# VHH binders against q0v8j4r314to507, part 25

Target 1, 194 residues: q0v8j4r314to507
Amino acid sequence: ASSLSFVLDTTGSMGEEINAAKIQARHIVEQRRGTPMEPTQYVLVPFHDPGFGPVFTTSDPDSFWQQLNEMHALGGGDEPEMCLSALELALLHTPPLSDIFVFTDASPKDAFLTNRVESLTQERRCRVTFLVTEDPSRAQGRARREVLSPLRFEPYEAVALASGGEVIFTEDQYIQDVAAIVGDSIADLVTLPL
Short names: E, the ipSAE of ESMFold2; O, the ipSAE of OpenDDE; V2, 0.75 times the mean of E and O plus 0.25 times the DockQ between their complexes.

## First folded at step 17 (VHH; framework vhh_7xy4_2)

Design q3 (at its last look DockQ between E and O 0.37; V2 from the best seeds 0.00; counts 0 for: pae O 2.1 > 2)
Fold by ESMFold2, look of step 17:
Structure q3 (fold): chain B 194 residues (1-194), chain A 120 residues (1-120)
Amino acid sequence: as target 1 above (194 residues)
Amino acid sequence: QLQLVESGGGLVQPGGSLRLSCAASGFTFSKYGMAWVRQPHGKGLEYIAHIRYSGSRTYYADSVKGRFTISRDNAKNTLYLQMNSLKPEDTAMYYCATPRYTGDTWEDYKGQGTQVTVSS
């Protein structure tokens, strides 16, 4: 009944998040193979400005791995980041009691969806974890006279908290290592009996 | 009825210390991250410190790192800023901030501020 669901920011030349998702998926699939916690469904939702989707769903881990291998960065940086819209799609296509992982380097432009996404995570009983390659304090640009709030990631914190997940900030060069460690920890937890 | 009330500002000599407090009400304080923001007279805003809802992680602007410490007491709904080794360039109006969800929008809500003046 469980699913493994990935929401990926494919805007620009962001190949590191795609590679991190591949590594995490491989770790989780191998750790759960042949156990009661083996995912029965896999969901993938890309987002790229201004769009998001389509949803990719399969019951075959090899097909899921192949779909990830075919992902490419779509370019751009002039468009809004529609992270919560993609996450909503993932939630609507993910079976209850599942894990969803979100990979991005940007705060959401669609933060108006926060309450709706929070409610959906609780209704679906899905755990949402964000892996973010950004320093909340480092994103301040004085030369442009626009001040970026360190609170801009609070929509992600709200969704993670409501779902029992986490928001993890890291650097590009370490996201693949962090994704592997997070994947192992979550896989261990979801295989424990209650 | 979201309210943030800053206090503890004043006049202090360079090298001195000051502790700011921010009393929060009208929302579930322990659910949201908090920040300190300053604005020197006639200048733009600078976010100088940020603390996660649980207090488990803190972040600082380079201009204050090592000198200022942000903390929170979720039982008392209070945010703090300990300011050590103060410099004249720290002179500013200091605000605490929290995210506010106004139906369909997220924005930073700031209090009225407390003035900090660092002068010989």
Scores: ipSAE 0.574, ipTM 0.832, lowest interface PAE 1.7, mean pLDDT 81
Fold by OpenDDE, look of step 17:
Structure q3 (fold): chain B 194 residues (1-194), chain A 120 residues (1-120)
Amino acid sequence: as target 1 above (194 residues)
Amino acid sequence: QLQLVESGGGLVQPGGSLRLSCAASGFTFSKYGMAWVRQPHGKGLEYIAHIRYSGSRTYYADSVKGRFTISRDNAKNTLYLQMNSLKPEDTAMYYCATPRYTGDTWEDYKGQGTQVTVSS
């Protein structure tokens, strides 16, 4: 891949996921160094609610790691979050034929961007993989008393499908293991009951 | 216009089987996961089964696990629910559902439903 991109939910609930992303990002960078798959560019886009961005772009993996290492879970963790807006930014700043990894535990607040983001993935020929640390079958959100649709992650499914990527659902306790296989874009490892 | 039309419900004896169908139109069916939900009379909605857009993964509530099978035919824009070993407690209005974001929250669009009654 010409580029490695991370779209990272930085809300307060994302502590374990952020750590997993950091570890895996480092491993991916290290593994790809000196290989034909070594990225020539790295992209990092954080998001929460209502904010997203800024885009960080660099050709230096050490700079990328430094920036990523400074990311922390902050603020409230109430879904939904501005995931697709962040993803759009990532796509706009990512060279074609690159992998984009999205880490989140929340559904998208900006679902109206779904078609645009789908189209952009195809235009840029980027593969988008979502690592979602939420049980879609859970009727109650972590921070909300209201019943949430188990299908609320469908925008991610649509985008992933359009890009040739996947949505991987997992739990916080398994995110490290799941993230370890991100480089291979392996399908869902965790089966979640309703 | 988005439309979901459930069918296949009816009266069945305990231990019997039914197959529900949901005909979908007005959206790209193959790009979206689908769910079956049911509502017993006087009770709340229960999500009982969910299937990924590709059909590669299925999820079941414990209440129906091992007895019900959710499937889909994307070429036909149709969702199915095979219900075996039916019990009186399975009596409910059954709906197929697809997600819609209203701008504020996620909701599921449901059809008119099909009644399933399990009784001796």
Scores: ipSAE 0.115, ipTM 0.609, lowest interface PAE 2.1, mean pLDDT 88
ESMFold2 (binder alone), look of step 17: mean pLDDT 80; pTM 0.823

Design q4 (at its last look DockQ between E and O 0.04; V2 from the best seeds 0.00; counts 0 for: pae O 3.7 > 2, placed apart)
Fold by ESMFold2, look of step 17:
Parts: C-alpha cells; sequence; structure tokens
Structure q4 (fold): chain B 194 residues (1-194), chain A 120 residues (1-120)
C-alpha cells in the first residue's frame, strides 16, 4: 500500500504551485486508477509563515482532488517558510513506500529540522521530491533586499538525496508542466537512497 | 571536524588568470553543495558561484559570469574556482563555503580564505 502526499506552500505568491499540485494529482489519479500502483491513501499538508497544517488524509482520490481545488493562496510572509515542519507532519501520516511532493517558492525557515527529516524519510521509506519556483542564484531578497546565500536550498537537497528524490527548480509558468512529467517518472516504489 | 582550506591566491596583473582550490575534510563532501564567496577589504561579502553536490548545476553572480568557472572533484574532496580576465575589482579575500548544522542553526561554514590581488 502506498500514498500520494502533497506538501504545499500556500503563501499569496503560490497560485502557480497550487495549480501544479492540482494538475499532478489529476494526472496521477487518472494514470493509476484501477492499477496495482493506485495509491491507497492521499495526504495534504499546507504550510505558510507562521504556520503549517492541518493534515488532510483520505482514501478517496476524488475527495483529495476536491480538497486541493478548494485551497486558496494566503497573503505573503517572509522568506524562508516552515516547509520542513510541514514535511515532517506529512511523513508522520504517510505510509511507507510512498511519494511525497513538496511545492514551494522559498527556502526553509526551519532548516534546523534537516537531519531529523532526513532520518524520517529513511525510517518511512518515502521518496521526497521538491518542486521549487525560485531562482536559486538570486542573491537579493525581493521583499527584504537581504543577501541570499546560494546554499539556502541545501536542506531540500539533503532531504531529497536521503530519500531518493530530487530538487527541481523551475519558473512559475513551467511548474505545472514539470509537475506532470515528474509525477509520471517517479511514481514507483521508493527505496533508501544508499 | 569540518575543515575547508582555500589555496591558490596571489598577486596577478589585470587580464590574468588564477585557479583557487578548496580542500575539504571532516564531512561527506559529495553530499553537499558548495559556494565561493568573496569579501573585498573593508566591504561586505558577495556570493559569486555555487555548484550542486553532484556538479550537475552551477550558478554565478552577474559580476563574474563568463569569466569564472566553479567545479568540483568529489573523488579528491576538492572545490575549484577558475578565474580568467581578472580585474582590479576582483581583489578580495576568497572563501569556499558549505552548509553546516551547529546547535539549533543551519549556517554557511567558510574556510580561512585565500587573498587574490589584481593590480598593476
Amino acid sequence: as target 1 above (194 residues)
Amino acid sequence: QLQLVESGGGLVQPGGSLRLSCAASGFTFSKYGMAWVRQPHGKGLEYIAYIRYSGSRTYYADSVKGRFTISRDNAKNTLYLQMNSLKPEDTAMYYCATPRYTGDIWEDYKGQGTQVTVSS
């Protein structure tokens, strides 16, 4: 038994990411319906600054689709966001051998959780893939004009590597196409990354 | 203990080239992305290049695009910066950097630096 789990940044700038999650969910549900790879559970964890959650779980792909369709972007917070806290919560509610997809435009506010989340992905045997609509080379914060380290996304790289997943950076207008391709390519059983 | 040791700095004339090296130890080098950061004397820091853990992605500041090339050799635990067409404004202390978790904070760890001076 497997799950399809989404961790979604719901800040006001996240309309494209929410739409990408909807498209990926629809694509995966349509492609896997009636097959041995059909997920038995669906998990959704939204996050933003200052908070994350609650967890939504269902065994019904249509209920999952409905929940995603009802989500709305909230007003913007600072950058970074509480991504790893939401991911930890998703991992705790995701059965083993599952795929977790994270949609965000920001580096994590809670990077101190990195080692804990790495370990949890391996304990749960879950594959975590990050879809990030941000230019990792951007050196100035758009809202704050702070100098941004190019290493600020390394927590996501570490978690993806530990879980056998990937970090994919793309432009806002392409995240929907990228999400569909990623869903098709990495929907199989997750193993430890070595 | 995590260590980053930069080398290869020195005095060069404008238009010259220089290759910096960063020897890494005390951590799994091939697991983490690396960056070069520079600090001109008496000024703030500037991140100038990044390379992913596998080498599959690189990024550059506009100030160095087309002139500098970051690379890594994971078998030798070494990061490199090839600097071509050097200008006086490239004069700075150059550091390599990698992320490190200490206490409750994830931070960029930098080595001791190597001085690059571009002047006639």
Scores: ipSAE 0.609, ipTM 0.856, lowest interface PAE 1.4, mean pLDDT 82
Fold by OpenDDE, look of step 17:
Structure q4 (fold): chain B 194 residues (1-194), chain A 120 residues (1-120)
Amino acid sequence: as target 1 above (194 residues)
Amino acid sequence: QLQLVESGGGLVQPGGSLRLSCAASGFTFSKYGMAWVRQPHGKGLEYIAYIRYSGSRTYYADSVKGRFTISRDNAKNTLYLQMNSLKPEDTAMYYCATPRYTGDIWEDYKGQGTQVTVSS
């Protein structure tokens, strides 16, 4: 892969997910260093509500790890979050034919960016994989009067499909296992849908 | 050169209907999602509907949900917006939009727009 990119929800509920990302990133760096599969660039883009970014880009895996290691789950996170905005930034700063991994437990607040992000994935030929966790605490604790629609994640499905990636739904307790897909990722040509 | 030309706007009474069209050229229409956005006079831009490149999925703002329908004909390079049960609040300049890469960022390219006025 030419590049490895992470888009991370850094809201307070994302502790396990961020840790999973860190673990996988470390594994990738260690495994690929000095090999033909070593990324030439690393990209990190955090997001929360309402903020997203900044973009961190480096060719140094140690710098990448250091920056990622400093990321923590902070603050309250009521979904939705600015996920697609962060993803857009990641795509803009990621070399073509790269893998982008998105970690979040929230639907996108910026759903109207879906078309742009789809197009951008096609242009960059980047494969986007969403790892979406369900927080049991959010289901029980948030006196949210409004029943959240399961369709709220459709924008992620659209983007993933356009990129040749996928949306993986899991629970926070299993995120470590699911996140192993990051380590197994291989740079490949994205099949663009007609 | 990418071009979007909106048409179909006009003056209608509350409760009336309009159908907007957007003729697209200068790009592979079938590969890009499309959106309708509107801007009331003196107000900001509002995204109201968008449709995937294949037409397989549509999304609507709450303000127009149930009243407006976005559709497309990829063979004709045309985007449509069927507007029913129009309200005075729907008065705005309406634009069709598509993603465009400017060389450094992606943004939505809009046409010149078509004016929709809902008034008794």
Scores: ipSAE 0.032, ipTM 0.466, lowest interface PAE 3.7, mean pLDDT 87
ESMFold2 (binder alone), look of step 17: mean pLDDT 83; pTM 0.841

Design q5 (at its last look DockQ between E and O 0.48; V2 from the best seeds 0.00; counts 0 for: pae E 10.6 > 2)
Fold by OpenDDE, look of step 17:
Structure q5 (fold): chain B 194 residues (1-194), chain A 120 residues (1-120)
Amino acid sequence: as target 1 above (194 residues)
Amino acid sequence: QLQLVESGGGLVQPGGSLRLSCAASGFTFSYYGMAWVRQPHGKGLEYIAMIRYSGSRTYYADSVKGRFTISRDNAKNTLYLQMNSLKPEDTAMYYCATPRYTGDTWTDYKGQGTQVTVSS
């Protein structure tokens, strides 16, 4: 694998997800170090609302772990969040044929970037996988009383599809198990949709 | 302007079937996911089925899973809901919906609806 990238929602509701990302990152570093599958670069991009970034890039897995380990869920947990902006940063700083993993429980505030990000995934040949700890069948968001569109995650679906990745919907209680896919990921050529 | 027009509702006996249609216009239909929502009289809205823009993925509420099928024809700008094994509790106004971001939150635009009544 050439690179591993994490895009992390760091809002207050993201405690379990961030922990899951940390666990997986540690496993990847430990398991892949000294192997042909060892990433040559690591990318980390946090986001919330209205902020996103900065991008952190390093070739040192220990530095990556240190930076990731310092991340915590802070602030409000209201959706939507600046997910696609963060993802764009990640894509711009991630070598081709790399896996990018996005952790969030919120829809994108910056949905206008969808086509741009789709194109960028294809250009960079990066596979994007979204781990979303929200049930799309639920009409009510975690932090809001108003009814939200379950289809608000379509931008993620579009981006994932364009990249040859996927959107995995789960719950907080299962995120640790679901996040195991990060450790099992293999950086390969992205299959573009027809 | 965005427009959704539902049709196909009516009176049906328990165990019967209906097929709802939603004609979409005023936006690029094939670029947007679609949903069916229903509202029983005196009750809140329930999202019962959703489909991706490409039709590649569908979602169902537990209340209709195995009985209802959502589909779409992007060439015809039409959304469908095949309803089988209908029950009295399925009686409701049925709406097709498409997501819109208002600048603050994601909401759905709905049509005028079509009434489905399941009764002996």
Scores: ipSAE 0.263, ipTM 0.680, lowest interface PAE 1.1, mean pLDDT 90
Fold by ESMFold2, look of step 17:
Structure q5 (fold): chain B 194 residues (1-194), chain A 120 residues (1-120)
Amino acid sequence: as target 1 above (194 residues)
Amino acid sequence: QLQLVESGGGLVQPGGSLRLSCAASGFTFSYYGMAWVRQPHGKGLEYIAMIRYSGSRTYYADSVKGRFTISRDNAKNTLYLQMNSLKPEDTAMYYCATPRYTGDTWTDYKGQGTQVTVSS
């Protein structure tokens, strides 16, 4: 009844976030094999500008692994993405009492969905954890030299808090190492150099 | 239209206290985090305190930690900054700020500010 669900930003990387998701998926499947928490469903929702989806759902771990292997990053930018829209879609397709992991390098442009997504995480009793490769203290936009709000990631923190999850900020070169450990213990993550 | 109106600034002696208020309108205040930002004369902006949309978490710059307290009242759409043990280096224009999506990215909208002057 449990699902392993991934929401993946395909806009800003040449595959680092996809590789991090593959590493985390393998760790979770291997750790949960033969336990009540072993996933019986797998959900994948990509997002990019201007769109998100489609949803990929399977009960076959080999099909899920192959979908991740075939997925390609479509390019980079520094623009906010429709992360909350993709997360909402993932929540609607994820069985209750499941973990959802979100991989992104950008703040959301669809922050108006925050309250709705918070409510949905609680109704579905899903825990949402964000792995974010953007520095929340960065004040200058990558392409436009504009001042960025230090509050731009508050929507992710709100959703994580409501669901019992966490927002983890890390440098791009470390996201795969962090993904390999996320889900084992939050105490282990607070001791990891980021 | 989005508006942020700061008030409560003034002249105060070192060691004194002030309470700043920021009245918000034109957006759903309870959906967004808020910040206090100050600008000393002839210098850049400094983010000194931030508060989560619900009020459940706060951040303070080291320069004000332990002396300033940010708070919010979502029922009144109002942000506050209690400033205690004021020092001459706290002299600045004080702004409240909220994130705003401008069609490209999230940046901060700031009000007109309120002047705080700490002098003997």
Scores: ipSAE 0.006, ipTM 0.295, lowest interface PAE 10.6, mean pLDDT 76
ESMFold2 (binder alone), look of step 17: mean pLDDT 81; pTM 0.830

Design q6 (at its last look DockQ between E and O 0.05; V2 from the best seeds 0.00; counts 0 for: pae O 3.2 > 2, placed apart)
Fold by OpenDDE, look of step 17:
Structure q6 (fold): chain B 194 residues (1-194), chain A 120 residues (1-120)
Amino acid sequence: as target 1 above (194 residues)
Amino acid sequence: QLQLVESGGGLVQPGGSLRLSCAASGFTFSSYGMAWVRQPHGKGLEYIAYIRYSGSRTYYADSVKGRFTISRDNAKNTLYLQMNSLKPEDTAMYYCATPRYTGYIWEDYKGQGTQVTVSS
């Protein structure tokens, strides 16, 4: 049985994403409980600006749900965020051959960790999928003085590809639909690129 | 350069069917999930369907679930959308899109679109 890991941006803009993660987690627990496909381990790693962690690990889906359910979007923070640091923690505490799902609306502040995280994904054979949403508050702020680099998410792409995962960009309003991939993750094989 | 070219749109009566195609180039098509999105006149862009890079899984918005089918041919770098039981509310410009690394919104990586009009 595979393990399930969530890396969650918990900044104030992440309300819908966190809810989407909760919904998917609930579905997974409900659907897989008592089956051979039940995860043997659950990992949860939050991150915000500037902090990340702690790592929560449990084999009890109820405990996982409880912990996840207590998570809320709090505090303000503009991108970038310490996403890769959180992901690294998740990778270190996630059993090999597991799926890791990252929910964020921000680029990584710690892009310098990209190669390390890539290597770690391959070492542990964990597949990382990024669900990246648009922050409506930021979309309106395209008038913001700071022009964000269009390549700011390349680290996510690199990590995802290295792991055989994906980076999925979507809007906040569609995150519930897109997050459905979490529930179907066990149906896919981890494939590392050559 | 990433290119997406949609085709197959047209005018159909309610209850009719259309099949849209999207020719993709400029990136490794088989490595990325693909989506269909649509934009009704005067409205925002709406996500309607997504297919995993391998084609192993498909996902649909509730508005089109059971009526639309997204599929892909990675050998041909082509994405498809079979639309059945079309309704007037399905009238929109339809775009294929790839959720690659630069944008939050589907608009960043969509083609020119193909118009679908459902009217009696």
Scores: ipSAE 0.054, ipTM 0.505, lowest interface PAE 3.2, mean pLDDT 86
Fold by ESMFold2, look of step 17:
Formats: structure tokens, sequence, C-alpha cells
Structure q6 (fold): chain B 194 residues (1-194), chain A 120 residues (1-120)
């Protein structure tokens, strides 16, 4: 049985990303209804600094949709977030052969978990796709207090590669359009209209 | 053992061009993104270009966009930086960089660098 699994960054800067997750969930459910690929389980794991979780799982799409509608951005913080911890939790609760979608604007605070998460994606045979609303080349933090390496997102690339997924970078104002396209296909999204 | 060896630096006049190379060994080059980083004498590091593991996407700092081009040849384990329309402010030590993951810590690994000097 396939699952629809979302890992959502709930910082105050992520309002558009939360809405994009809602749109993608609706799109996927509509496309797969009445097919063998219709999700039989739904998983949601929020994260922010310093917390992540709890895991929400259900077989009821109405309960899942209600949980998503109650999601709100929690406020700003440091750019590094607990993304890999939330993703690990999602992987432990997602059935095998499922797609997991991660929405964030920040590099991971918990990058030391990379090998563990890679192994788990392969054990569970789950494909992980990251939608990231940040430009890797941005040299300064959002508050302009720090210098940022473009390699800071490589933990996400490593997990995506190990799982057969992808990391997609886009701007905040276009994340909803990108999420809709990813919901239709994970394939080559080299360039999108902005 | 992870190794990055930069070459192709030198002296060039303003408006000139140089092509830098970075020979990589000791890791699966085609699985990791790569960056070019420069350091003017006595100053901090500036990340100027990034290329994804497959070469499918590139990103540039505003200071070099339109003048510099990053590329890679995964068959030859080599990273390149084509630098055109060079300016005196481009004078710096240039390093290639890749992430190093020890199974616990992610850090940027840089080579020894190659000096680029732009002067009339």
Amino acid sequence: as target 1 above (194 residues)
Amino acid sequence: QLQLVESGGGLVQPGGSLRLSCAASGFTFSSYGMAWVRQPHGKGLEYIAYIRYSGSRTYYADSVKGRFTISRDNAKNTLYLQMNSLKPEDTAMYYCATPRYTGYIWEDYKGQGTQVTVSS
C-alpha cells in the first residue's frame, strides 16, 4: 500500500510552503483516486527549531486534510532546522515503496544524521523529494549575520540521491507552482518559469 | 584519501581570461556537488560558484555572475572555472571545495588553492 508522506518546515517564513503542501496533497489524491496508487496511509511530520514532530498518521484522508489545515507557521529562527530528524521519524512511520515530500527553506541543523537517513530510505525503499525555497548561492544568512556555504544543502542532495529522489530549489513566491508540477511528475525539472 | 588539486592560476591583465581546473580523487566525484571559493589576501572566504553532482544546475554569486562559468567532467573527475572579463578585485587565492562527511560531521573540504592575480 502506498502512502502520502509530508515533512513540513513550520517556521514563520514557511507560510507559502505549508499552502503548497496542501495543494500538492489535494492534487495527488485527485490524480490517484480509484487507481492502484491511491494512498491508503497518510503521514505528516512538522519540524522547526528546536523541535520536530509529533508524527501524525492516519488511513483517513479527511483526518489528514484536517491536520494539514490546522498547520500554522510558528515563527522565525536560525536558518539551520531539524529537518533530518523529522525525516527519520517520517521514514520510520511510512510504509515501504512510498514517496516522501519535504518542504523547507533552511539547511539542516542535524546533518550528522545523513548516513542514518540514507540507509533508512534504502531499507524502506522510499523516494524522498525536497522542495527548498532558498538559493544555494546565497552567501549571507536571512538576517545577514552569517556567511553561508552553498554546500550546506548537500546533506539533502545525499539523501535524495540515495533514495532516487531530487532536491528542487525555487523562490518562495513560486513554491506553490513548483509543488503542483512535482505532484504531476518528479521527472526532470531543470528549469521552471519564474 | 580525499584530494583536490587546483591549477591554472597566474597573472593576467584586467579584462583578460583564465581557466582553472580542479583534479579530484579519493571519493566518488559524481555523487557530490562542488564549489569554487576565493580568498583575497587577508580577507575571508567568498563562495562564488556551485554546481550540482550531475552538472545539471549551477549557481553563482552576484559578484561573478555573467563573467565566470563553473563546469564539471564527471568522467575525468575534474571541476573547471572559466573566468572572463577579469577585474583587479578578482585577485585572490582560488580553491575548489566539496563536502566531506565523516559519518558524523559535514565540513567543506578545500584544496591548497591556485593564485589568481589581476593587475595592469
Scores: ipSAE 0.458, ipTM 0.790, lowest interface PAE 2.4, mean pLDDT 81
ESMFold2 (binder alone), look of step 17: mean pLDDT 83; pTM 0.848

## First folded at step 19 (VHH; framework vhh_7xy4_2)

Design s1 (at its last look DockQ between E and O 0.04; V2 from the best seeds 0.00; counts 0 for: pae O 8.1 > 2, placed apart)
Fold by ESMFold2, look of step 19:
Structure s1 (fold): chain B 194 residues (1-194), chain A 120 residues (1-120)
Amino acid sequence: as target 1 above (194 residues)
Amino acid sequence: QLQLVESGGGLVQPGGSLRLSCAASGFTFSKYGMAWVRQPHGKGLEYIAMIRYSGSRTYYADSVKGRFTISRDNAKNTLYLQMNSLKPEDTAMYYCATPSYFSGGWEDYKGQGTQVTVSS
């Protein structure tokens, strides 16, 4: 049995994007509901600056939807965020051979975890896909005094590649469209050179 | 073995132009974002431009925006930086870079660099 796991950025910068992410996550769940592919577990891990978690797990899709719908944008909103810490927590609570979807508009401030998370995705045999709404060109965090590396999203690409997933940069509309495709078959979206 | 080899630097008058190239090998170039980073003598590194693996997005530091253009040719495994309207403040060693990850932290992997000197 497998699960669907969602790691959701709840920072204030997500704004209306968080509602689009909820819709995409719900769509992924609904496409599998009532089919042989229906997951036996659902995992939700929110994150924001400075925190992440708690983990929410359930076998009941209705309870999962209720928890997801109560998520809202919180304080923080600077770049980077604690995304890899939240993903590690999700990996520890996700059964092997499962899909994990990460929704964020921010780069990770915990990039030092990249190698550990890569190894964990391979040991757990979980596929990780990142759906990112942030423009890599942004040089300054709104609340931070540090210059942002223009390669700051490469940790996500390293983790995705190690796991067989991908990083998708998209607008609100593209998050919705991509999540529908990702829900059908993530294997068809494995990024290869053009 | 990952290699990044920068070229195209040299001495130029203020207001002049240069085009830097970076030849990449030892990895699948088209799967990674790339950046140009510069280091003035005796100072820290400054990120000046970035381009996503596909070429679909670019980033520029305010100090070079409008004057420098980053581009890539994935068929040739080559990264470029077109530098126009050069100023003495642009004098630095220029590196092309891609992220690298190590136990206890990370920082961009860079080549050996190419010197740009804007005289007068």
Scores: ipSAE 0.123, ipTM 0.500, lowest interface PAE 4.5, mean pLDDT 76
Fold by OpenDDE, look of step 19:
Structure s1 (fold): chain B 194 residues (1-194), chain A 120 residues (1-120)
Amino acid sequence: as target 1 above (194 residues)
Amino acid sequence: QLQLVESGGGLVQPGGSLRLSCAASGFTFSKYGMAWVRQPHGKGLEYIAMIRYSGSRTYYADSVKGRFTISRDNAKNTLYLQMNSLKPEDTAMYYCATPSYFSGGWEDYKGQGTQVTVSS
């Protein structure tokens, strides 16, 4: 049984990313509906500074689409954000052997959860892929702030690697193309690394 | 320092084939997903293909799906792009990139590129 799970940063800078997720979700639902490749479960977990959740789960693609469609980038928040907390929720509510996609432009505020989330990914046998975009507006804001560590995304790398996933860095202008990986992931048979 | 060196480009007729290579160094190649992007003259960068770090999964843009094949040899730190059934629209500078390594835009972590020109 395959599931489609999204963890979405819904801060104001995430407009393109949210749209990309919507497009992919729509594509998957439309293409797979009524086929053996149709997801049996849909999971959606938003997070917004400082909050995360709630978890939305459904087996109905129309309900999933409706919920996802209502999500928008809302103002407020700055890096870092509670990404791993949201991911933890997603992992707890996602069927085993599923792919989870995280969309964010911020490092995790809750980096202390890294080991827990890693373990949970392995326990659930879920593969986590992070799509991390840069926010130019935040970059300018950073000029006024403390220089952010270049390793601030290491928790994502750790989680992704533990799960057999990846962290993909890109820009919001390219997220539509990069997000295409979502459509191909659900159908993939877990190939054991040689 | 991360180093990506693309090669294999050239002039080819429509319907022809090319095989691009990207030699990677300066990082643990086998731990990172890799991608090919291209930039037509006067246009922005376009993502065209991606491969997972293990090579277990590949992804393609619709524009190249069924025609291009991305692959990798982790023992050789090399990324490949087999391009078949080339079209004039495929004319572009082709770059190797590592989305999993960089924290910026595609432009920041690509090689010098290799020019592919498809023309009769």
Scores: ipSAE 0.015, ipTM 0.295, lowest interface PAE 8.1, mean pLDDT 85
ESMFold2 (binder alone), look of step 19: mean pLDDT 80; pTM 0.820

